# Designs tried in a protein design chat: miniprotein binders against a7ua95r516to809. Part 1

All scores and structures are predictions.

Target 1, 294 residues: a7ua95r516to809
Amino acid sequence: ASLSLLSISDLVPDLQFIFFWMSNAIEILYFIQQKSPAYMQTIELMDDKAGSKESLLSATISANEEAMTILEEVIMYTFQQCVYYITKTLYVVLPGLLDCNPFGTEPSSEQCRRAAGVCVCAVCVMPEAVRRVVSVFQTTSDLLQQYQVHSEIQSQMFAYLFFFTNVSLFNQLIDKGPARGWFQRSRVLQIQASVKILLDWAKGAGHNHLAQKFFAKFCSTVTILASPPQQLSQMSWKALCAEHPSLKPVQLHRILTQYQLMAELGPLPIWQPSSEDEAYIYRTVDLLESFENH
Unless a header shows other numbers, all headers, positions and changes below count from the first letter of the chain.
F, E and O stand for the ipSAE by ESMFold2-Fast, ESMFold2 and OpenDDE, each averaged over both directions (binder to target, target to binder). V2 = 0.75 x the mean of E and O + 0.25 x the DockQ between their complexes.
Where letters were taken out, [cut] stands.

## First folded at step 1 (miniprotein)

Design abcL1 (at its last look DockQ between E and O 0.03; V2 from the best seeds 0.00; counts 0 for: pae E 7.0 > 1.5, pTM O .523 < .8, placed apart)
Fold by OpenDDE base, look of step 2:
Structure abcL1 (fold): chain B 294 residues (1-294), chain A 90 residues (1-90)
Amino acid sequence: as target 1 above (294 residues)
Amino acid sequence: SPELKELLREALKLAAEILRLAIELAEKLGDPELFRELLKAIAELIKEVLELKREALEKGDPEELKELAEKIKEALEKLKEAIKELEKEK
């Protein structure tokens, strides 16, 4: 099947199966971790009939360690599989987020059209491109809750998904933005509005801190590009670095250079990198974010 | 009862071991469908063990729960043996 046709709904049956195993493995692991000390104490309190106590204790310790190791492997495997499938779906829908016009009248979702009235729910008023992205996150959230996955694992899942989303959107904006006109003020404002809808969803879902942390680079980029020329031209390189610490010097320099071209601004000495940063602004290898090491 | 707790522990350990064996077998066989079927069967058994755990903590008759835990353990042991046999046929 063409990757372009893959929706999150098509993956739900497979994801349900994986989440079921992940949840059960976590629960079993937690049970062993919490109850093993009590079992060991119980064995220690037993009458020592002919060295059987020490042997039983050793066997119990070894058995628990082995079981825990296996369960950790299952958890890691199932987590990785979930991430793989969900990020594959995100990869398909994320490009639409940069091209969408959130201020346009898009038709209501097909699901809401079946309701005899104009649904004004938060999801129905979302642009279709934003709704598709939100649907991936919402489906993930619903499945995690349905299978009662441990809160720490839920947080790790969303941290990774937000990381992936930020890297994908940032890289696309930096790489393709100039050619696609995404650096134009009107387009930037559309992107900013679309991202705000996503961030509002994340806030409503209880992931506000994670969203703010992991979307920082993309949000900083959009904020700079959305700034009026009169305002941005008054900000020094050092001030911009301080206000946008998530951006590497090479990234900030690229954004400002493209902004200058788009706004038809002459050379701005105030945007000149510091002597300390000058060595780093040409490190093109650091320009795009990596999906690795997360 | 201490005996029920021990039976549950043994069942959970056995389930974990079966999961490992199933993963290893799936990797060796390269048959994702067989792996899914095995995982499904193990998942059902693990679910039953977890439910017994829950019931034992809430309302359960220790003797009835012990009998059920023993049956689950026997089922898991048979499944473990079946998986090991499948591993040898490769």
Scores: ipSAE 0.016, ipTM 0.389, lowest interface PAE 6.5, mean pLDDT 81
Fold by ESMFold2, look of step 2:
Structure abcL1 (fold): chain B 294 residues (1-294), chain A 90 residues (1-90)
Amino acid sequence: as target 1 above (294 residues)
Amino acid sequence: SPELKELLREALKLAAEILRLAIELAEKLGDPELFRELLKAIAELIKEVLELKREALEKGDPEELKELAEKIKEALEKLKEAIKELEKEK
């Protein structure tokens, strides 16, 4: 299917059917789990003549296990279909976050002035690129709520969407950042502001813990790049690793190298990797993250 | 095609109605094996409908998929009527 260019709104009718089935399969699974103990107790109370009780109990256990296995497959399949289609949409809109300017210099629109009645000028509008990403998350949240999908499944869905977002943004920043000028301080501050809007959405939606966990690598990267040179140059390699445990040695080394070039700093002895990490800073195979971790 | 998508939508909605009817019948029926067989059959039909939807999205709208979707919907309608007849006896 050629779904790489569709917005999330174009996929809503298809997603509605998938979420409908996911939620029903979950409810049936829980019904079987709740009812099975009561029915087993009824069988155990039956008068067993000619061995029919043992045969009925065995057949009931086997049928119950087969039904639960099939329902678990349906739940897994529907979850994977949702994730596949939603992340295809997300893949299209995420790159814009790295190029947008969330600060807006002239709040001259009537809508912007009305929004600014509650906000300061630095945060008075949401850039179109950020709005597109938030729209994907919000639409997904609305669908999960509409179909009353179990909260554990909702959390797993957003865990994967945040994981996907982190991998996509981190890989593009590392891979394309030098050529695009994304390591310049003004651009890093713009990126940081855009990500703050996403984190605020996640907090307001009840997913703060998931966002903190799964955006950690990208946020650590942006935090390091946004740091003033005087502050960052006083932090040792060991201190940076401890403060940013989500970054692999090769990743931290690359980020510091780009920072050094941007700030026009010469090599700093304090940034020399530990002897344990020295073997890993040149493993370029480990530089980019894999989408296959989930 | 829009026709295939609507047919699959109707099949999924029908299967959900059947699941709720089967649950209500299980509360009245003293035959737990029949209840579990109904749930197993419905879960298998849900899986088939979802697989057909996936294939339709990946491969377009072949005439064979439309015929299969119609057969699945007809099987679900017959199952719904059978459950309703059992429910009326209670």
Scores: ipSAE 0.014, ipTM 0.342, lowest interface PAE 7.0, mean pLDDT 75
ESMFold2 (binder alone), alone request of step 1: mean pLDDT 74; pTM 0.642
ESMFold2 (binder alone), look of step 2: mean pLDDT 74; pTM 0.649

Design abcL2 (at its last look DockQ between E and O 0.07; V2 from the best seeds 0.00; counts 0 for: pae O 6.0 > 1.5, pTM E .377 < .8, other shape alone 2.58 > 2.5, unsure alone 67.662 < 70, SAP 74.679 > 70, placed apart)
Fold by ESMFold2, look of step 3:
Structure abcL2 (fold): chain B 294 residues (1-294), chain A 90 residues (1-90)
Amino acid sequence: as target 1 above (294 residues)
Amino acid sequence: SEELKELARELLKAAAEILYLAVELAEKLGDPELFAKILLEIAELIKEAVEIRKEALEKGSPEELRKIAEELKRAIEELKKALEELRKEE
């Protein structure tokens, strides 16, 4: 089955429905939480002349608790549905970030072509692969704002999307990088520039701290790979671990091994793992990240 | 199908009107038990709308969505009637 049919624009009607119901459920849940104590006080202050006050309190509490339970279930289900649809789209477009050239000589629009003599047009253009990823994030942001989804839920949505993006890019780089030539310095610099565009989007959208947190593993990888050989070869294993705490020993070891190979620095290992870490550099089970780590 | 998407949009419009009326009614309501029961009914309606859309998409049956849309319209009329009665006492 072809995943190329999962453009974000094709999913907007389904996402509109799901976001609408999620937003409604959140607003009603919030309303119950904010107003219910005041109404309970009203019942407790009532004159109990007919002896029905305790029955009224019990029925009111039971109805409120049942409503909140139903709404919490709806919110959880609709959030999972949004994530499912959006990440299916993201899964299709993310691999292109590793192959694209943000320094291309051909502008993506007529206006950009005419401006080439005024500025560095190769740096001004957004590559098609990057544009597709940004479009998913921007469409998601637009829908969340259109339906006035609570800011906490918006943050949780983007935290997951950034987590998913990080895992997807990291796993593909580690798994397919040698065969695709992605560890070559010119390609690493292209990847770095493409990721910079995504990080700039996240900053402009108000999600800078989430992006810094959840892209850390992939960004650390690219930062190491983009380092000049003179600078990197002078750094100890301990210093690299301290500077890049998001990388597991097996991951750091794999990255440095590929760096040494592609920089043609000879066969002798330059970076010596600590005795404590040496037990972990061969744990192949820890090499790739799980999409289920939350 | 396009018919299923149109019915889903109709449910969206009906649910938006119900939510607006429910918020307005809750702000005017002086009866805590009735307030809680109305909110529970709205929560159950929202859950049913999500579940029925899921079933309709799996089965491809727009007729079930039409029945739910009609039920929502009747619920809107009852909420408007209740709100009108509350406004008359002001």
Scores: ipSAE 0.093, ipTM 0.529, lowest interface PAE 5.1, mean pLDDT 76
Fold by OpenDDE base, look of step 3:
Structure abcL2 (fold): chain B 294 residues (1-294), chain A 90 residues (1-90)
Amino acid sequence: as target 1 above (294 residues)
Amino acid sequence: SEELKELARELLKAAAEILYLAVELAEKLGDPELFAKILLEIAELIKEAVEIRKEALEKGSPEELRKIAEELKRAIEELKKALEELRKEE
């Protein structure tokens, strides 16, 4: 199937299988970790019949280590597979979030087919592009809960998915934003509203801290771009660096340069980088975020 | 559904505890054949418990699966008692 047609719903059967085994492996591993010390102590307290105790202890230690290693590998593999499939679906739907007009009267065509009335749930009132992104996260959450995956693994998964989402959205905005008109104030306000809906969902789902942490770069970029020219033109480079510590100097410089061009402000001496940052604003390799550093 | 999921987890835990007990008893008895038989029986019970959990997670919890799960629970409890008795005779 072309990547463009891949929905999260199409992946649910495969994800269900993976989540089942991930959950089982976690539960077995946790059980071994809890019971092994008590079992080893029991062996240590046994009467030593002709060196059999030492042999049994050694064999049991070795067997437990092997079993734990295998279980850890299964957990890691299943986790990676889940992330792989889910991020593919995110890759397809995330660009739509930047092009979304949340203030437009586009009738949400997919009426929530729940009960006999117009569903006014928070998801049903979302713009379609936002709803598609939220649907990926919600489906992931529902599956994790359905298979009773350990809470730590759930948190790690959402941390990675939010990281991936932030990197994807940030890189698209920085790279394609000027050409697509996403730096125009009206478009920025649309993006800001769409991201707010996503963050509100994350808050409602219990992931507020993770969302705030991992979306910081994208949110900072949108906040700067959404600022009125009269306000932003009064802020120094140092003040902007202090308010937006998630942005590298090269990233902030790029954003301000594009903002200046879009708003026709001309050169602003107040936005001149400090002598300390001047060497870093030309490091174009640091402009886009990497997916590998997580 | 939640009851069967929990039952399946408890079965898996009980099976793991019996595995540890079986290892201890194998050394005491010096009977590797008996040990192998016990391990095979436990492995089969674990497999069935996993399948019950799978069905409970994917398709819901039919009454037939509940009956099987209760039978497996009784079997594990009986095996555990038998092993504990062997431990005491030693």
Scores: ipSAE 0.015, ipTM 0.406, lowest interface PAE 6.0, mean pLDDT 80
ESMFold2 (binder alone), alone request of step 1: mean pLDDT 67; pTM 0.506
ESMFold2 (binder alone), look of step 3: mean pLDDT 68; pTM 0.519

Design abcX
Amino acid sequence: SPEEALKLAAEILRLAIELAEKLAELAKKLGDPELAKEAAELFRELLKAIAELIKEVLEKGSPEELKKLAEEIRKALEELKEAIEKLRKE
ESMFold2 (binder alone), alone request of step 1: mean pLDDT 66; pTM 0.502

Design abcd1
Amino acid sequence: SPELLRKALELAAEILRLAIELAEKLGDPELFRELLKLIAELIRAVLELKRLGSPEELEKLAKELEEALKEIAKELGDPELEKALKELEKKLEELAKELEK
ESMFold2 (binder alone), alone request of step 1: mean pLDDT 63; pTM 0.473

Design abcd2
Amino acid sequence: SEELIKRALELAAKILYMAVELADRLGDPELFRELLRLIAEIIKLAVELRKKGDPEELKEALEKLKEALEEIAKELEKALGSPELKEALEKLAEELKKLAEELKKALEEK
ESMFold2 (binder alone), alone request of step 1: mean pLDDT 60; pTM 0.449

Design abcdS (at its last look DockQ between E and O 0.78; V2 from the best seeds 0.00; counts 0 for: pae E 6.0 > 1.5, pTM E .307 < .8, other shape alone 9.634 > 2.5, unsure alone 60.933 < 70, SAP 83.908 > 70)
Fold by ESMFold2, look of step 3:
Structure abcdS (fold): chain B 294 residues (1-294), chain A 90 residues (1-90)
Amino acid sequence: as target 1 above (294 residues)
Amino acid sequence: SKLSPAEILRLAIELAEKLGDPELFRELLKLIAELIRAVLELKRLGSPEELEKLAKELEEALKEIAKELGDPELEKALKELEKKLEELAK
């Protein structure tokens, strides 16, 4: 049986095609929007010899609306196709972030170390799992800039990619964390360091606000799990909810339960949910996030 | 110096204005939008032959109009569009 892995480099030709036509459609739509009022005004000034001016105006309005509708449809379709291809790549590489050790050296960085007797490039310092994720984001950013995609569309695309990343990492951690040992403190600290590398990339790429907004749930989870027991045990349920508003009561309760198990803490009265939240801490339907929320 | 899609459409609008034929403007606009739509659908469907045919028909129509007007900027724009379409078809 043949194995295949999705890589961003394998998708670049398809993404180049899609980004090229998305940017073209956006530019043409923008130009039509700028010119359409002036052209309608020109028709209104034309001589109306046989009543054809009203027919021409009606036909021109209809054609203009149809052309703009086609271009808007193309823009939406190309955006959805880009997101589809990129998230397929992310889906394959994101789980590796939960297993990697960013404090160790990866074998693939050996050749970068040899270039000058020292490590020559920052990319060679990263664990392979983190490098694969950063490569997806960086390649996406490079393509969007290469094809001069409108900045608002670039922001919307990264908002969705960060949302997807957050949901994927959070769901994997909650769902598989107990069986994979991901709630153990040494592992949580490794995960935290790996996520910091992603957040540093997002800040350097000009997406810090989007990353802060859309990574909030996963980052809150890791922050709680990484907290020393002496510090966390002094924080009430209400204080934790206020500090981590992205976490639903069932999610916070599950995270604290795993924390108690790994830190060998007994039940803490200060972590008792508020009376308003007590009804919600066992709602299994609210535990995992949906990829359809954005 | 790279000709943008907006510049191509601007030249098509200028052609329609110079001809005094708003219906030609409407048809050129629809043809360009349909070409972009067809490029995306036909590449997804794996039928570049049909894409090439549509692109060639549009290109020849625009070349004929540009030749009649003697507008070298439009002729340059159409040659670049032809190159882009042939690259995408491969």
Scores: ipSAE 0.020, ipTM 0.438, lowest interface PAE 6.0, mean pLDDT 73
Fold by OpenDDE base, look of step 3:
Structure abcdS (fold): chain B 294 residues (1-294), chain A 90 residues (1-90)
Amino acid sequence: as target 1 above (294 residues)
Amino acid sequence: SKLSPAEILRLAIELAEKLGDPELFRELLKLIAELIRAVLELKRLGSPEELEKLAKELEEALKEIAKELGDPELEKALKELEKKLEELAK
């Protein structure tokens, strides 16, 4: 099946299976960890019949360690599978977010028509491209809650998904943005509005801190590009580095260079990198973000 | 409410504690861990028939354990686990 046809809804049955076993494996692991010490103590207090106690204790310790190891492997495996399926779906829908015009009268998708009343829910008023991205995150949240997955695992899941989303959007914007006109002020304002809707959803879902942390690079890039030329031309390299610490020198330099070209600005001495940063602005290997470093 | 595999394991452990049988506890833990691993592996391999076979083998093993223990609550919990495994295999 072409990746383009894969919706999060198509993955729900597989995700349900994985989340069920992940949740149960976590609960079992915690239960073993809590009960094993008391159980070992019970064996230690038994009457030693001809050295059978030490053998029994050793065998029980070994079995407990084996069971815990298997459960940890299951938890890790199920987590990785969830991330794999969800990120595939995100890969399909994320490009639409950059091309989205949230100010356009795109006809509200047919799905909100099923409620006889004008659903004024935040999701129903979202542009279709934004709604598709939010739907992936919402479905993930709903499944995690439905299967009562431990809160720490939920946080790790969303941390990775936001990381993946930020890297994907940032890399696409930096690489394809100039050619696609995404650096034009009107398009940047559309992107900024779309990202704000996503961040507002994340805030409403209780993931505000994670969203602010992991979207920092993309948000910084969009903020710089959305700045009026009159305002941005008054900001020094040092001031921009201080306001946008999530951006590497090479990334900031690339953004400013493309902004200058788009805005037809002459060379701006105020944007000249410091002597300390001058060696780093040419490190093109650091320009795009990696998926492997998380 | 249908007991989860975790709830069944908790009940089995509590029963083993009451009986003072550490071997039973060990065997139950091992069996459940192996089950979870096997179910996940079979789902990954896309073999519904093997999943059903494994579910039956586990069901039989758990029934034997329940019979040896003579605990009607454990038998009930095992039947609920079987039903959940069957639902997941569909």
Scores: ipSAE 0.047, ipTM 0.537, lowest interface PAE 2.8, mean pLDDT 81
ESMFold2 (binder alone), alone request of step 1: mean pLDDT 61; pTM 0.389
ESMFold2 (binder alone), look of step 3: mean pLDDT 61; pTM 0.412

Design cab1
Amino acid sequence: SPELEKIAEKLKEALEEIKKALEELGDPEELLKLAAEILRLAIELAEKLGDPELFRELLKAIAELIKEVLELKREELEKE
ESMFold2 (binder alone), alone request of step 1: mean pLDDT 64; pTM 0.428

Design cdab1
Amino acid sequence: DEEELKRLAEELKKALEEIAKRLGDPELERALEEIKRELEKLGSPAEILRLAIELAEKLGDPELFRELLKLIAELIRAVLELKRAEK
ESMFold2 (binder alone), alone request of step 1: mean pLDDT 63; pTM 0.462

Design cdab2
Amino acid sequence: DEEELKRLAEELKKALEEIAKRLGDPELERALEEIKRELEKLAEELGKLSPAEILYLAIELAERLGDPELFRELLKLIAELIRATLELKRAEK
ESMFold2 (binder alone), alone request of step 1: mean pLDDT 59; pTM 0.419

Design fdx1 (at its last look DockQ between E and O 0.05; V2 from the best seeds 0.00; counts 0 for: pae E 8.6 > 1.5, pTM O .704 < .8, placed apart)
Fold by ESMFold2, look of step 2:
Structure fdx1 (fold): chain B 294 residues (1-294), chain A 80 residues (1-80)
Amino acid sequence: as target 1 above (294 residues)
Amino acid sequence: SKIEVRIEGDSPEELRAALILLRAIAYALGAKVEYRVEGDTLRIEIEGLSPEFRKLLARIAELIAEVLGVKVEYRIEEEK
């Protein structure tokens, strides 16, 4: 059977429904939390002639806890459903980032050239593949703002979306990169430029710290691959591990091997793994990242 | 399969809070919700819930009413 909704625009009605009841659950949880202390104080001020005050306090505590438990479950479930729908859309559009050329002559670049008749064009060209990914993030941001979802929940949403994006891009680059020619220097520089556009969006949207944290593995990979051979060949294994702590030994070793093949370099003694890491560079089960590590 | 919930309260803010929560939970359970404001009461009709979910929603309505200080009454109708 087909996946019925693959475009973010086609999913907006479903997402609006889910965000509507997630936001309502959050607001009512907050309302109950704010009213609960005042209600408990009122009960404490009651005249306690027959011990009814103790019974009422116990019943009120139990009712508040049950209501908050139900609301927390609703919030968790709706969050999971939002993530499910949004990541299905991301899964479809993310591969295009690895193949796109942000410096190419696309219709958007022609539009920028046409605007230059009166002034120098300051707008960078956004390839369609990057635009599709940004559209998913921007639509998500707009919906979260429209429904006034609590800022901490918004941050958790983007933390997961950036995590998913990083895993998807990293795994595809490592797994498909040799066959697709993505380790060629000109391609790596194109990938780096495309990712920079995405990171600039995250910074402008107020999520810079999340993007820096959750894109670290993919960004480290691209940074290594984009480095000039003369510069990279002067860095030891220990120095590379220290500069790129987000990469596991097997991952760093694989990236350096692919760089060596692309740059047509012979084996470099300075890139020999430390004794502590030697056992781990062949663990292929650790090469690719899991989508379930969030 | 229907549950009808009648909410009566002195404060429009508390009535709206109760409506928002019941409506959100009913939508999450796949139910259809219709409501009407009649004087100082709010009447909510919820359709399409299993017998188990109807009893759960009724219990939740009682808990919300106790927390918000509103009166709630409900009636559960059997599926015909």
Scores: ipSAE 0.012, ipTM 0.262, lowest interface PAE 8.6, mean pLDDT 75
Fold by OpenDDE base, look of step 2:
Structure fdx1 (fold): chain B 294 residues (1-294), chain A 80 residues (1-80)
Amino acid sequence: as target 1 above (294 residues)
Amino acid sequence: SKIEVRIEGDSPEELRAALILLRAIAYALGAKVEYRVEGDTLRIEIEGLSPEFRKLLARIAELIAEVLGVKVEYRIEEEK
């Protein structure tokens, strides 16, 4: 099937099986980890001949280690498969978020109309492009809850998905933004509004801290670009670095350079990088974010 | 004290997976495991478990069966 036709709903059956296995493997692993010490103590307290006891203890330790190793592999594999499928779906829908006009009268999704009539829920009133992204996250959340996946694994899943989303959106904005007109103030305000809807959803879903952490680069970029020229032109390089610590010097420099071009501002001495940062602003290899380091 | 676990499944691979998992867990719990396969049915006998661990193993067997989509039955025989 072409990636372009892949919806999160099409993946739900496969994801259900994966989440089921993942949840059960975690539960079994947790059980072994908690009960093994007590069992070892019980063996140690047995009045059996010393040689039989030691052999049993050694065998039990070895078996527990093997079982835990297998379960950890299953958990890791299932986690990776979930991430793989979900990120494929995100890859398809995320570009639409940058082109979205949240202030336009887009018709409510046909899907909500069919299921419940005219739904006025927060998701149904979202722009279609935003709704598609939120639907991926919501479906993931629902599945994680349905299968009672351990909270730590849920947090790791969302951390990765938010990371992926931030990298994807940031890279697209930096690379294609100038050519697509996404650096124009009107378009930036649309992007800012769309991201706010997504962040509001994350807050409502209990993932506010993760969202703030992992979307920091994209949000910082959008915040700078959305700033009025009169306000931004009064901020020094040092002040901007301090306010947006998630941005590398090369990234901030690129954003400011593109802002100057878009706003038809001449060179601003106050935006000149510090002597310490001057060597780093030319490191174009660090301009785009990598997917590999998470 | 003995626990007998019967697992029924249509796939030899599922039965094998169930056996591997149950055996690993039972062994981890210091139990002796004997097993035989009769057609689509796996019979596992586990000895040497405390009453607490027998109940736990039964629960684990249920989880394994649920995960693998197989039927599980178990019987706990207490030493008279």
Scores: ipSAE 0.017, ipTM 0.392, lowest interface PAE 5.8, mean pLDDT 84
ESMFold2 (binder alone), alone request of step 1: mean pLDDT 75; pTM 0.672
ESMFold2 (binder alone), look of step 2: mean pLDDT 75; pTM 0.671

Design rev1
Amino acid sequence: SPEKALELAKRALEILLRAIEYALKLTGDPELLKLLERIIELIAEVLKERLGSPELKEKLEELAKKIEEALKELEKKLEE
ESMFold2 (binder alone), alone request of step 1: mean pLDDT 62; pTM 0.404

## First folded at step 4 (miniprotein)

Design q1
Amino acid sequence: SELSPAEILRLAIELAEKLGDPELFRELLKLIAELIKLVLELKRKGSPELLEKAAKLIEEALKLIAKELGDPELRKALEELAKKLEELAKE
ESMFold2 (binder alone), alone request of step 4: mean pLDDT 62; pTM 0.413

Design q2
Amino acid sequence: SPELARKLLELAAEILRLAIELAEKLGDPELFRELLKLIAELIKLVLELKRKGSPELLEKAAKLIEEALKLIAKELGDPELRKALEELAKKLEELAKELEK
ESMFold2 (binder alone), alone request of step 4: mean pLDDT 66; pTM 0.513

Design q3
Amino acid sequence: SPELLEKAAKLIEEALKLIAKELGDPELRKALEELAKKLEELAKELGKLSPAEILRLAIELAEKLGDPELFRELLKLIAELIKLVLELKRKEE
ESMFold2 (binder alone), alone request of step 4: mean pLDDT 59; pTM 0.387

Design t10
Amino acid sequence: SPELRELLKLAAEILRLAIELAEKLGDPELFRELLKLIAELIKLVLELKRKGDPEILKRAAELIEKAAEILEKARELLEK
ESMFold2 (binder alone), alone request of step 4: mean pLDDT 73; pTM 0.594

Design t11
Amino acid sequence: SPELRELLKEAAEILREAIELAEKLGDPELFRELLKAIAELIKAVLELKRKGDPEELKRLAEKIEKLAEKLEKLAEKLEE
ESMFold2 (binder alone), alone request of step 4: mean pLDDT 71; pTM 0.542

